# Designs tried in a protein design chat: VH-VL binders against ABC transporter G family member 3 (ABCG3). Part 12

Target 1, 243 residues: ABC transporter G family member 3 (ABCG3), of Arabidopsis thaliana (Mouse-ear cress) (q9zuu9r114to356)
Amino acid sequence: IAWKDLTVTMKGKRKYSDKVVKSSNGYAFPGTMTVIMGPAKSGKSTLLRALAGRLPPSAKMYGEVFVNGSKSHMPYGSYGFVERETQLIGSLTVREFLYYSALLQLPGFLFQKRSVVEDAIQAMSLSDYANKLIGGHCYMKGLRSGERRRVSIARELVMRPHILFIDEPLYHLDSVSALLMMVTLKKLASMGCTLVFTIYQSSTEVFGLFDRICLLSNGNTLFFGETLACLQHFSNAGFPCPI
Below, E stands for the ipSAE of ESMFold2; O stands for the ipSAE of OpenDDE; V2 stands for 0.75 times the mean of E and O plus 0.25 times the DockQ between their complexes.

## First folded at step 9 (VH-VL; framework fv_tiragolumab)

Design y6 (at its last look DockQ between E and O 0.83; V2 from the best seeds 0.00; counts 0 for: pae E 3.0 > 2, grease 19.9 > 18.9)
Fold by OpenDDE, look of step 9:
Structure y6 (fold): chain C 243 residues (1-243), chain A 126 residues (1-126), chain B 113 residues (1-113)
Amino acid sequence: as target 1 above (243 residues)
Amino acid sequence: EVQLQQSGPGLVKPSQTLSLTCAISGDSVSSNSAAWNWIRQSPSRGLEWLGSTYYRSDWYNDYAVSVKGRITINPDTSKNQFSLQLNSVTPEDTAVFYCARESYDFWSGTYSFDYWGQGTLVTVSS
Amino acid sequence: DIVMTQSPDSLAVSLGERATINCKSSQSVLYYSNNKNYLAWYQQKPGQPPNLLIYWASTRESGVPDRFSGSGSGTDFTLTISSLQAEDVAVYYCQQYYSSPFTFGPGTKVEIK
């Protein structure tokens, strides 16, 4: 996926400007992790949605998005999108939850559907939690935020997306859970899934797992490139890397 | 290379149980990337899927509605084979029975039935 | 259940000539997410089990000669043998694996004219 001079306007989003994303350029190679990083209101979620073709009707997008070299929107079903906050069914186990999703959305025998579910569970490091009730936020015996987030991602993986967009996968995660999430996603990427996700901030350890970084601030792209080049870029400019 | 070798009697009396075995080589009956199926073929009913057995963190069996209640497919991990039992057979059950593998890949999906046994003609007759 | 039909029931073709077999499904076997048709073609020679020729409607199984090709989408599919060979005499079946139970067509017998 690649985007060129991408600008997104949204009415009522900002007092000073309707432009939420301003002339952003970037790309993500297959099987890699590309992070859109920025502070709150930087436009990172909007950029993510723009790439996924999931902008709200109130938004207008300018520029171009390329998929496999062709100017096109991502067709429905060809990609996964995980919202920052997703609704899970607390009364179901992880396996049951994913299985129902598979039943509703996938073709084939039960064999195929069960297989996809199990693979998704494994891919998201949820094997130990497969039979655990998801629970709710008020359930003491329910899954923790990190596991819940991974379940949300697993739900999308059931569809076998080649590109997965994730809005703030590290939201409300502790350092350990965050690292586990990134390691899990890194492995997923190594399996050929292209990952594009947003992050507010990250530890040095997590930062090192990214292949490419798009730094946003107030809708402006401060940097796009390889992770290692980011540090050099800011260092050369006499500034610390804003991670 | 995957090979399926069938064995079992070719003649069964009405009301008795049809029993066949399919030995697997080159793959495992407990493989996470395969399901093991029984299919029969007759002039009257054509090719008909009967059921499958497969392991996905647990053993599962799926059966066709047409034979549900009479059919049992059991894996044998020790011998790397799976069996078919069809109870209360009638002449209508006369057919060539095949065991077959259904392959699976997470990203690609299924390749349908890629390997088959040699087939076993089972005649139901008094 | 998805019902599979084939036409013609039998086909006699001269050696070296094109053989065309049609298959129809009562419901679409096209999956929107991956844009793949869950349709397979099998070749069955006398006394042998069905042999997988084509899957995903148009992808040849390993070892299948190039003269075999599959086409179509949704509910209408075609198996083509570009140049019929003597060893191609068989019954050909289409099969959907889009929904349970998997169902087969009635078969098309291909003979040499």
Scores: ipSAE 0.814, ipTM 0.904, lowest interface PAE 0.6, mean pLDDT 93
Fold by ESMFold2, look of step 9:
Structure y6 (fold): chain C 243 residues (1-243), chain A 126 residues (1-126), chain B 113 residues (1-113)
Amino acid sequence: as target 1 above (243 residues)
Amino acid sequence: EVQLQQSGPGLVKPSQTLSLTCAISGDSVSSNSAAWNWIRQSPSRGLEWLGSTYYRSDWYNDYAVSVKGRITINPDTSKNQFSLQLNSVTPEDTAVFYCARESYDFWSGTYSFDYWGQGTLVTVSS
Amino acid sequence: DIVMTQSPDSLAVSLGERATINCKSSQSVLYYSNNKNYLAWYQQKPGQPPNLLIYWASTRESGVPDRFSGSGSGTDFTLTISSLQAEDVAVYYCQQYYSSPFTFGPGTKVEIK
């Protein structure tokens, strides 16, 4: 995936700038993790949605998005998009939730549907939780935030996307859960899934796992490149890295 | 490469149980990448899928509605085989029976029967 | 159940000429997410098991000669043998694998004229 001169404007928001994303450029290589980082109101979620073709009607996109060199939006279902907060069904086990999703969404043999679910469970490091109830308001104690987040991602994996967009995968996770999430996502990328996600901030340990970084501030792309190049760029300019 | 070798009797009396075995070489009956199927072929029905067995964290069977209640398909991991048992057969069950592999890969998604056994003609007659 | 039909029932074609076999499904076998048709073609010679020729409606299996090609989408599909050889005398079946039960067409017998 690549983008060139990508600008997004918002209509009707009188307290925000009209240009939420300003002439952004970047790319994500197949099988890698590309992170969009920035403070609140930097435009990172808007950029993520623009790349995925999921902008709201109140927004307009200018510029170009390329997938494997082709100028086009991907068909629905050829990519995954994981919202910051998603609704899970607490009365189901992890395996049941994913299996019913596969039954509703996929054609083919039951073996194929069962296999996709089991592969998604393994890919998201959910094997120990597969037969546990997800939990909810009126149910017994359920999964913790980290496990629930991984279930949300696993649900999108059932569609077998080659590109997965994730809005704030570390949102409200403690440091241990955040590290597990990033290690899990790095492994998933190495298996052939292209990942693009947003992060508000990261620890030095998590930062080292990213392949490419897109830094945003106030809609502007401050840096785009490999992790090491990011550190060198700010060091050479005499400024501390904003991360 | 993958080879499927069938064995079993070619003549079965009405109301008896038809029993066939398919031996696998070049793959495992417990492979996470494959399901093991039985398909029959007769002049009256043509090619008809009967059912499958496969392993994903546990063993599963899927059976065609037309034979559900009469059919059992069992894996044998020690011999790397799987079997077909069809109860209460009638002359209408006379057919050539084939075992076949159904393969799976998460990304490429092959969903067809790519390897077949040699076939076994089973005649149901007194 | 998705009913598969084929036409013609039988076809006689001169050596080196084109043979065309049609297959129709009672429901679409095109999956919106991956834009693929869940349809396969098999060749069966007398006394032999079926042999997979084509899957995804148009993708040739490894080792299948270039003269075999598949086309079509949704409910209407075609197998074409561009230059019939003596070894191509067989019965050809289409099969859907979109939904259970996974059904086969009745077959089209191809012979040398």
Scores: ipSAE 0.406, ipTM 0.723, lowest interface PAE 3.0, mean pLDDT 81
ESMFold2 (binder alone), look of step 9: mean pLDDT 92; pTM 0.945

## First folded at step 10 (VH-VL; framework fv_tiragolumab)

Design z3 (at its last look DockQ between E and O 0.82; V2 from the best seeds 0.00; counts 0 for: pae E 2.6 > 2)
Fold by ESMFold2, look of step 10:
Structure z3 (fold): chain C 243 residues (1-243), chain A 126 residues (1-126), chain B 113 residues (1-113)
Amino acid sequence: as target 1 above (243 residues)
Amino acid sequence: EVQLQQSGPGLVKPSQTLSLTCAISGDSVSSNSAAWNWIRQSPSRGLEWLGSTYYRSDWYNDYAVSVKGRITINPDTSKNQFSLQLNSVTPEDTAVFYCARESYDFWSGTYSFDYWGQGTLVTVSS
Amino acid sequence: DIVMTQSPDSLAVSLGERATINCKSSQSVLYSSNNKNYLAWYQQKPGQPPNLLIYWASTRESGVPDRFSGSGSGTDFTLTISSLQAEDVAVYYCQQYYSDPFTFGPGTKVEIK
């Protein structure tokens, strides 16, 4: 995927349009982990949605998005998109939830459907939770937020997306859970899934796992490039890395 | 190279149980990447899938509706083989029976039935 | 059930000539989300089991000669043998694996003229 001169405006409460993303350029290679990083209201979620073709009706996009060199919106079903908050079915086990998703959405042999579910469980480090109820409703003990995030990602993985967009995979995770999530996502990328996701802030340990960084502030792309080049860029300018 | 070798009797009397075995070489009956199937072929009915056995965290069986209730497919990990038992057979069950492998890869999915046994003609008659 | 039909029922072709076999499904076997047709072709020689030739409608199984090709989408599919050889005398079956029960076509017998 690549984007060139990508600008997104949103209708505000007033009639004037507000630029949320301003002339952004970048790309993501197959099987790599590309991170859109920035503070709240920097435009990172808007950029993510623009790349995925998931902008709300109130938004306008200018510029170009290329997928494998073609100027086209992403068709539904060719990619996965994991929202910041996803509703799960608490009365089902993790395995059941994923299996019913596969049954409803995939053609083919039952062996294939069951195999995709088991591979998704393994890929998202959910083996110890596979037979546990998802829970999370009142009066029921449920999975913690880290496990719930991994189940949400695993559900999208059942569709075998070539590219997976994740809005804030570290949302509300403690430091240990956040590191585990990023290690898990790095492994997922190495298995052939192209990952593009947003984060608000990262530790130095997590930062080292990124392949490519798109750094945003107030809609502006401050940097786009490989992780090491990001460190050199800000070091050469005499500024501390904003990460 | 994966190879499937079938064995079992070629004549079964009506109302008895048809029993066949398929031995596997070059792969494992408990492989996470394969399901083990039985298919039969007759001039009147053509090729017909009967059922499968496979291992994904636990053993599973899937059976065709047309034979459900009469069919059992069992793995044998110690001998690396799997079996077919079809109860209460009638002359309509006369066919050449094949075992077949169905492979799986996460991104590409199954390739349908890529390796077949040599076939066993089973005749149901008195 | 998805009903599979094939035409012709029998085909006689001179050595080195093109053989064309058609397969039609009663419902589409194209899964638009991955843009793949869940259709396979098998070759069965006398006294032998079926042998997988083509899957995904057009993808050749390893070891299958280049003269075999598959084409088509949705409900209409074609197996083509570009230059028939004596060893290609067989019955050819199409099979859908889109939905349960997975069904086979009735077969097309290919002979040397």
Scores: ipSAE 0.451, ipTM 0.727, lowest interface PAE 2.6, mean pLDDT 80
Fold by OpenDDE, look of step 10:
Structure z3 (fold): chain C 243 residues (1-243), chain A 126 residues (1-126), chain B 113 residues (1-113)
Amino acid sequence: as target 1 above (243 residues)
Amino acid sequence: EVQLQQSGPGLVKPSQTLSLTCAISGDSVSSNSAAWNWIRQSPSRGLEWLGSTYYRSDWYNDYAVSVKGRITINPDTSKNQFSLQLNSVTPEDTAVFYCARESYDFWSGTYSFDYWGQGTLVTVSS
Amino acid sequence: DIVMTQSPDSLAVSLGERATINCKSSQSVLYSSNNKNYLAWYQQKPGQPPNLLIYWASTRESGVPDRFSGSGSGTDFTLTISSLQAEDVAVYYCQQYYSDPFTFGPGTKVEIK
């Protein structure tokens, strides 16, 4: 996936006057992790949605998004998108939840559907939680935030996306859980899944796992490139990298 | 390379149980990337899928409606094989029976019958 | 159940000539999300089990000669042998794996003219 001169404006009353993303450029190679990093209201989530073709109707996008070198929108099912907050069915086990998703969305025999579910569970390191109730607001005993997030990602993996967009996978995770999540995602990328996700901030350890970084501030792209180059770029300029 | 070797009697009397075995080499009956199937072929019914057995954190069996209630497919991990039992057979069950592997990959999504046994003609006759 | 049909029932083609076999499914076997057709082609020679040739409607199985090709989408599919060889004499079957149960076409017998 690649994007060129991507600008996103939000509708303000009568016209699109509020630019949330300003002339962003970047790309993500297959099987790699590209992070869109920035502070709150930097436009990172909007950029992610723009790349996924999931902008709200109140938004207008300018520029171009390329998939495999072609200017096209990704068909439904060819990519996954995980929102920052996703609704899960707390009364179901992880396996049941994913299985229902497979039954509703996937063709093929039961063998395939069960296989996809199990592989998704394994890919997201949910094996120990496969038979656990998801839980939630109505359940005192449920999955922790990290596991819930993993379940949300697993749900999208059931569709076998080539590209997976994740909005803030580390949201509300402690440092250890964040690192574990990123290791899980790194493994997923190594399996051939292209990952593009947003992060507010990260530890040095987590930062080192990214292949490329798109650094946003107030809608502007301050940097795009390899992770190591980012550190050098800001160091040379006399500024610490906003990690 | 994966090989499937079938064994069992070729003649069964009406109302008796048809029993076949398929020995697997080069793969495991409990593989997470395969399902093990039985398919039969006759002039009247053509190629007909009968059922499958596979392991996905647990053992599962899927059976065709046409033979459901009469069919049992059992894996044997100790011998790395799986069997077919078809009860209460009639002359209509006469066919060449094949065991076959259904391959699977998470990303490619492929799950077709890529390896087959040699086939066993089973004749139901008094 | 998805019903599979094939045409013609039999086909006689001269050596080196093109052979075309058609397969039709009673329902679409195209999955819109991945744009893949859940359709396979098999070759069966006398006394042998079916041999997988094509899956996903157009992807050749490993070891299958280039003269074999699959095309089509949705409900109509075609297996083409660009240049018929003597060893290609067989019955060819299409099969859908879009929905359970797996179903096969009745087969098309290909002979040398």
Scores: ipSAE 0.839, ipTM 0.919, lowest interface PAE 0.5, mean pLDDT 93
ESMFold2 (binder alone), look of step 10: mean pLDDT 92; pTM 0.942

## First folded at step 11 (VH-VL; framework fv_tiragolumab)

Design a4 (at its last look DockQ between E and O 0.78; V2 from the best seeds 0.71)
Fold by OpenDDE, look of step 13:
Structure a4 (fold): chain C 243 residues (1-243), chain A 127 residues (1-127), chain B 113 residues (1-113)
Amino acid sequence: as target 1 above (243 residues)
Amino acid sequence: EVQLQQSGPGLVKPSQTLSLTCAISGDSVSSNSAAWNWIRQSPSRGLEWLGNTYYRSDWYNDYAVSVKGRITINPDTSKNQFSLQLNSVTPEDTAVFYCARESYTDFWSGTYSFDYWGQGTLVTVSS
Amino acid sequence: DIVMTQSPDSLAVSLGERATINCKSSQSVLYSSNNKNYLAWYQQKPGQPPNLLIYWASTRESGVPDRFSGSGSGTDFTLTISSLQAEDVAVYYCQQYYSDPFTFGPGTKVEIK
């Protein structure tokens, strides 16, 4: 996926001319992790949605998004999108939840669907939690935030997307859970899935796992490129890398 | 190479139970990449899928609605085989029965359908 | 259930000539998300089980001669034998695996003219 001169304006309480994303450029190679990083209201989520073709109707997008070198809309199912906050069914086990998702969305026989579910569970390191209730408001003994997030991602993986967009996968995760998540996603990427996700901030260790970074601030792209190059870029400019 | 070898009687009386066994070589009945199926073939009904057994963190069986309630497919891990039991047979159940492997490839590539078959067993239901 | 139909019921073709078999599904077996058709073709010779020839509508199984090809999408599919050989005399079946249960076509008998 690649985007050129991508500008997003939002119509709402703000003036229609309010640009949330300003002339952003970037790309993500297959099987890699590209992170859109920035502070709150930097436009990172908007950029992610723009790339995924999931902007709200109140938004207008300018510029171009390319998939596999062509200006095309990604068809449904070709990509996954994980919201920052996702609703899970707490009364179901992880396996059940994913299985129902597979039943509703996937073709094929039950063996195939079950196989996909098991693969998704494994891919998201949820094997130990496969038979555990997801839990929620009514269930005190539910999955932790990190596991819940992985379940949300697993749900999208059931569709076998080639590209997966994740909004804030590290949201409300502690440092250990965050690292685990990134390692899990890194492995997923190594399996050929292209990952594009947003992060507010990360540890140095987590940062090192990214292949590319798009650094946003107030809708402006401060940097885009390889993760290592980002450090060099700011170092050369006499500034610390804003990670 | 995967091979499926069928065994069982070719003649069953009405109301009795049809029993067949399929021995697997070159693969495991508990393989995560395979489901083990029974399919029958008759001039009147053509090729008809009956059901399967497979292991994916647990043992599962899927059965065709047409034979559901009468059919049981069981794996035998000790012998690396799986069996078919069809209860209360009628002459309408007369057919050539096949065991077959349904393949599951990697997460991204999907399925093969039925890539290996047993030699087939003609089962005649007659008094 | 998805009903599979085939045409013709039988086909006589001269050696070295093209044989074409059609298969139709009552419902689309195309999955839009991956753009794959959940359709297989089998060859069955007398006294033998079906032998997988094609899966995903157009992908040849390993060991299958190049003269066999599958085409089509959605509900209409075709198996083509570009140059019929003597060993190709058999009944050919299409099969969908898009939806439970697996269903097969009635078969097309291919003979030498």
Scores: ipSAE 0.835, ipTM 0.923, lowest interface PAE 0.5, mean pLDDT 93
Fold by ESMFold2, look of step 13:
Structure a4 (fold): chain C 243 residues (1-243), chain A 127 residues (1-127), chain B 113 residues (1-113)
Amino acid sequence: as target 1 above (243 residues)
Amino acid sequence: EVQLQQSGPGLVKPSQTLSLTCAISGDSVSSNSAAWNWIRQSPSRGLEWLGNTYYRSDWYNDYAVSVKGRITINPDTSKNQFSLQLNSVTPEDTAVFYCARESYTDFWSGTYSFDYWGQGTLVTVSS
Amino acid sequence: DIVMTQSPDSLAVSLGERATINCKSSQSVLYSSNNKNYLAWYQQKPGQPPNLLIYWASTRESGVPDRFSGSGSGTDFTLTISSLQAEDVAVYYCQQYYSDPFTFGPGTKVEIK
């Protein structure tokens, strides 16, 4: 995926259009992790949604988005998009939830669908939770935020997307759970899934796992490049890295 | 190399139970990379998938609607084989029956095909 | 159920000439998410089980001669034998594995003219 001169405007209460993303350029290579970083209101989620073709009706996009060299929106099932907040079915086990999702969405033999579900469970480190109820409203028992986050990602993996967009994968996770999530996502990328996700902030250990970084502030791209180049860029300029 | 060897009677009387066995060499009936299928071929129906057995964290069976309620497919891990039982047969069940392996390799590069077949067993239902 | 049809029912072709077999499905077997057609071709010689030739509509199984090729997408598919050999005399079946029940075509018999 690549984007060139990408600008997104939003309909506001004023008579003028407000630019939320301003002339952004970048790309994500297959099988890599590309992170969009920045503070709140920097345009991170808007850029992510623009790349995925998920902009709300109140937004307009200018510029170009390329997928494998083609100027087109991605088909629904060719990519996965994981929202910050997802609803899960608490009366189902993890395995049941993923299997019913596969039945509704995938073609092919039933054995193949079950096999994809088991592989998704393994990929997201959910083996110990597979036969547990997801839980929720009525029972007061269930999976913690980290496991629920991994289930929501696993559900999107069942469709075998080539590219996965994740809005804040570390949202509401403690530092240990956040590190586990990032190690899991890095392993997933190494197996062939292209990851593009947003992060508000990261630790030094987590930062080192990213392949490419797009730093945003107030809609402007402050940096785009490899992780090492990001450190050199801000270090040589005498400013702290804004991570 | 995977080989499937079928055995069982070739003549079954109406209302009785058809029983066939497929012995596996070069793979395991409990392999998490394979499902073990039965397929039949007759002039009236052509090639028709009947059902399977496989292991993915637990044992599963999937059966074709046309024979559901009459069909049972069981693995036998000790003998490394799987069986077909078809109850209450009629002359319309006369066919050549095949066992076949359905493979799964992995999430991203999986192959979806019946890649190895048994030799076939002609089963005639008549009195 | 996805109904598979084939044409012609029988085909006579001179040695070394091209044989073309058509297969139609009643519904698309193309999954847009991975851009793959869930269609296979099998060859069956008398007294033998079907042998897989092609899967994903156009991918040859290992050991299958280069003269066999598959093409098409969606609902219309073609198996082509570019230079018919004596050992290619058989019945050819298409099969969809997109949705349950996984159905086969009625077959096309290929003979030497």
Scores: ipSAE 0.544, ipTM 0.785, lowest interface PAE 1.8, mean pLDDT 81
ESMFold2, look of step 11: ipSAE 0.497; ipTM 0.751
ESMFold2 (binder alone), look of step 11: mean pLDDT 91; pTM 0.936
OpenDDE, look of step 11: ipSAE 0.822; ipTM 0.913
ESMFold2, look of step 12: ipSAE 0.484; ipTM 0.748
ESMFold2 (binder alone), look of step 12: mean pLDDT 91; pTM 0.935
OpenDDE, look of step 12: ipSAE 0.830; ipTM 0.920
ESMFold2 (binder alone), look of step 13: mean pLDDT 91; pTM 0.934

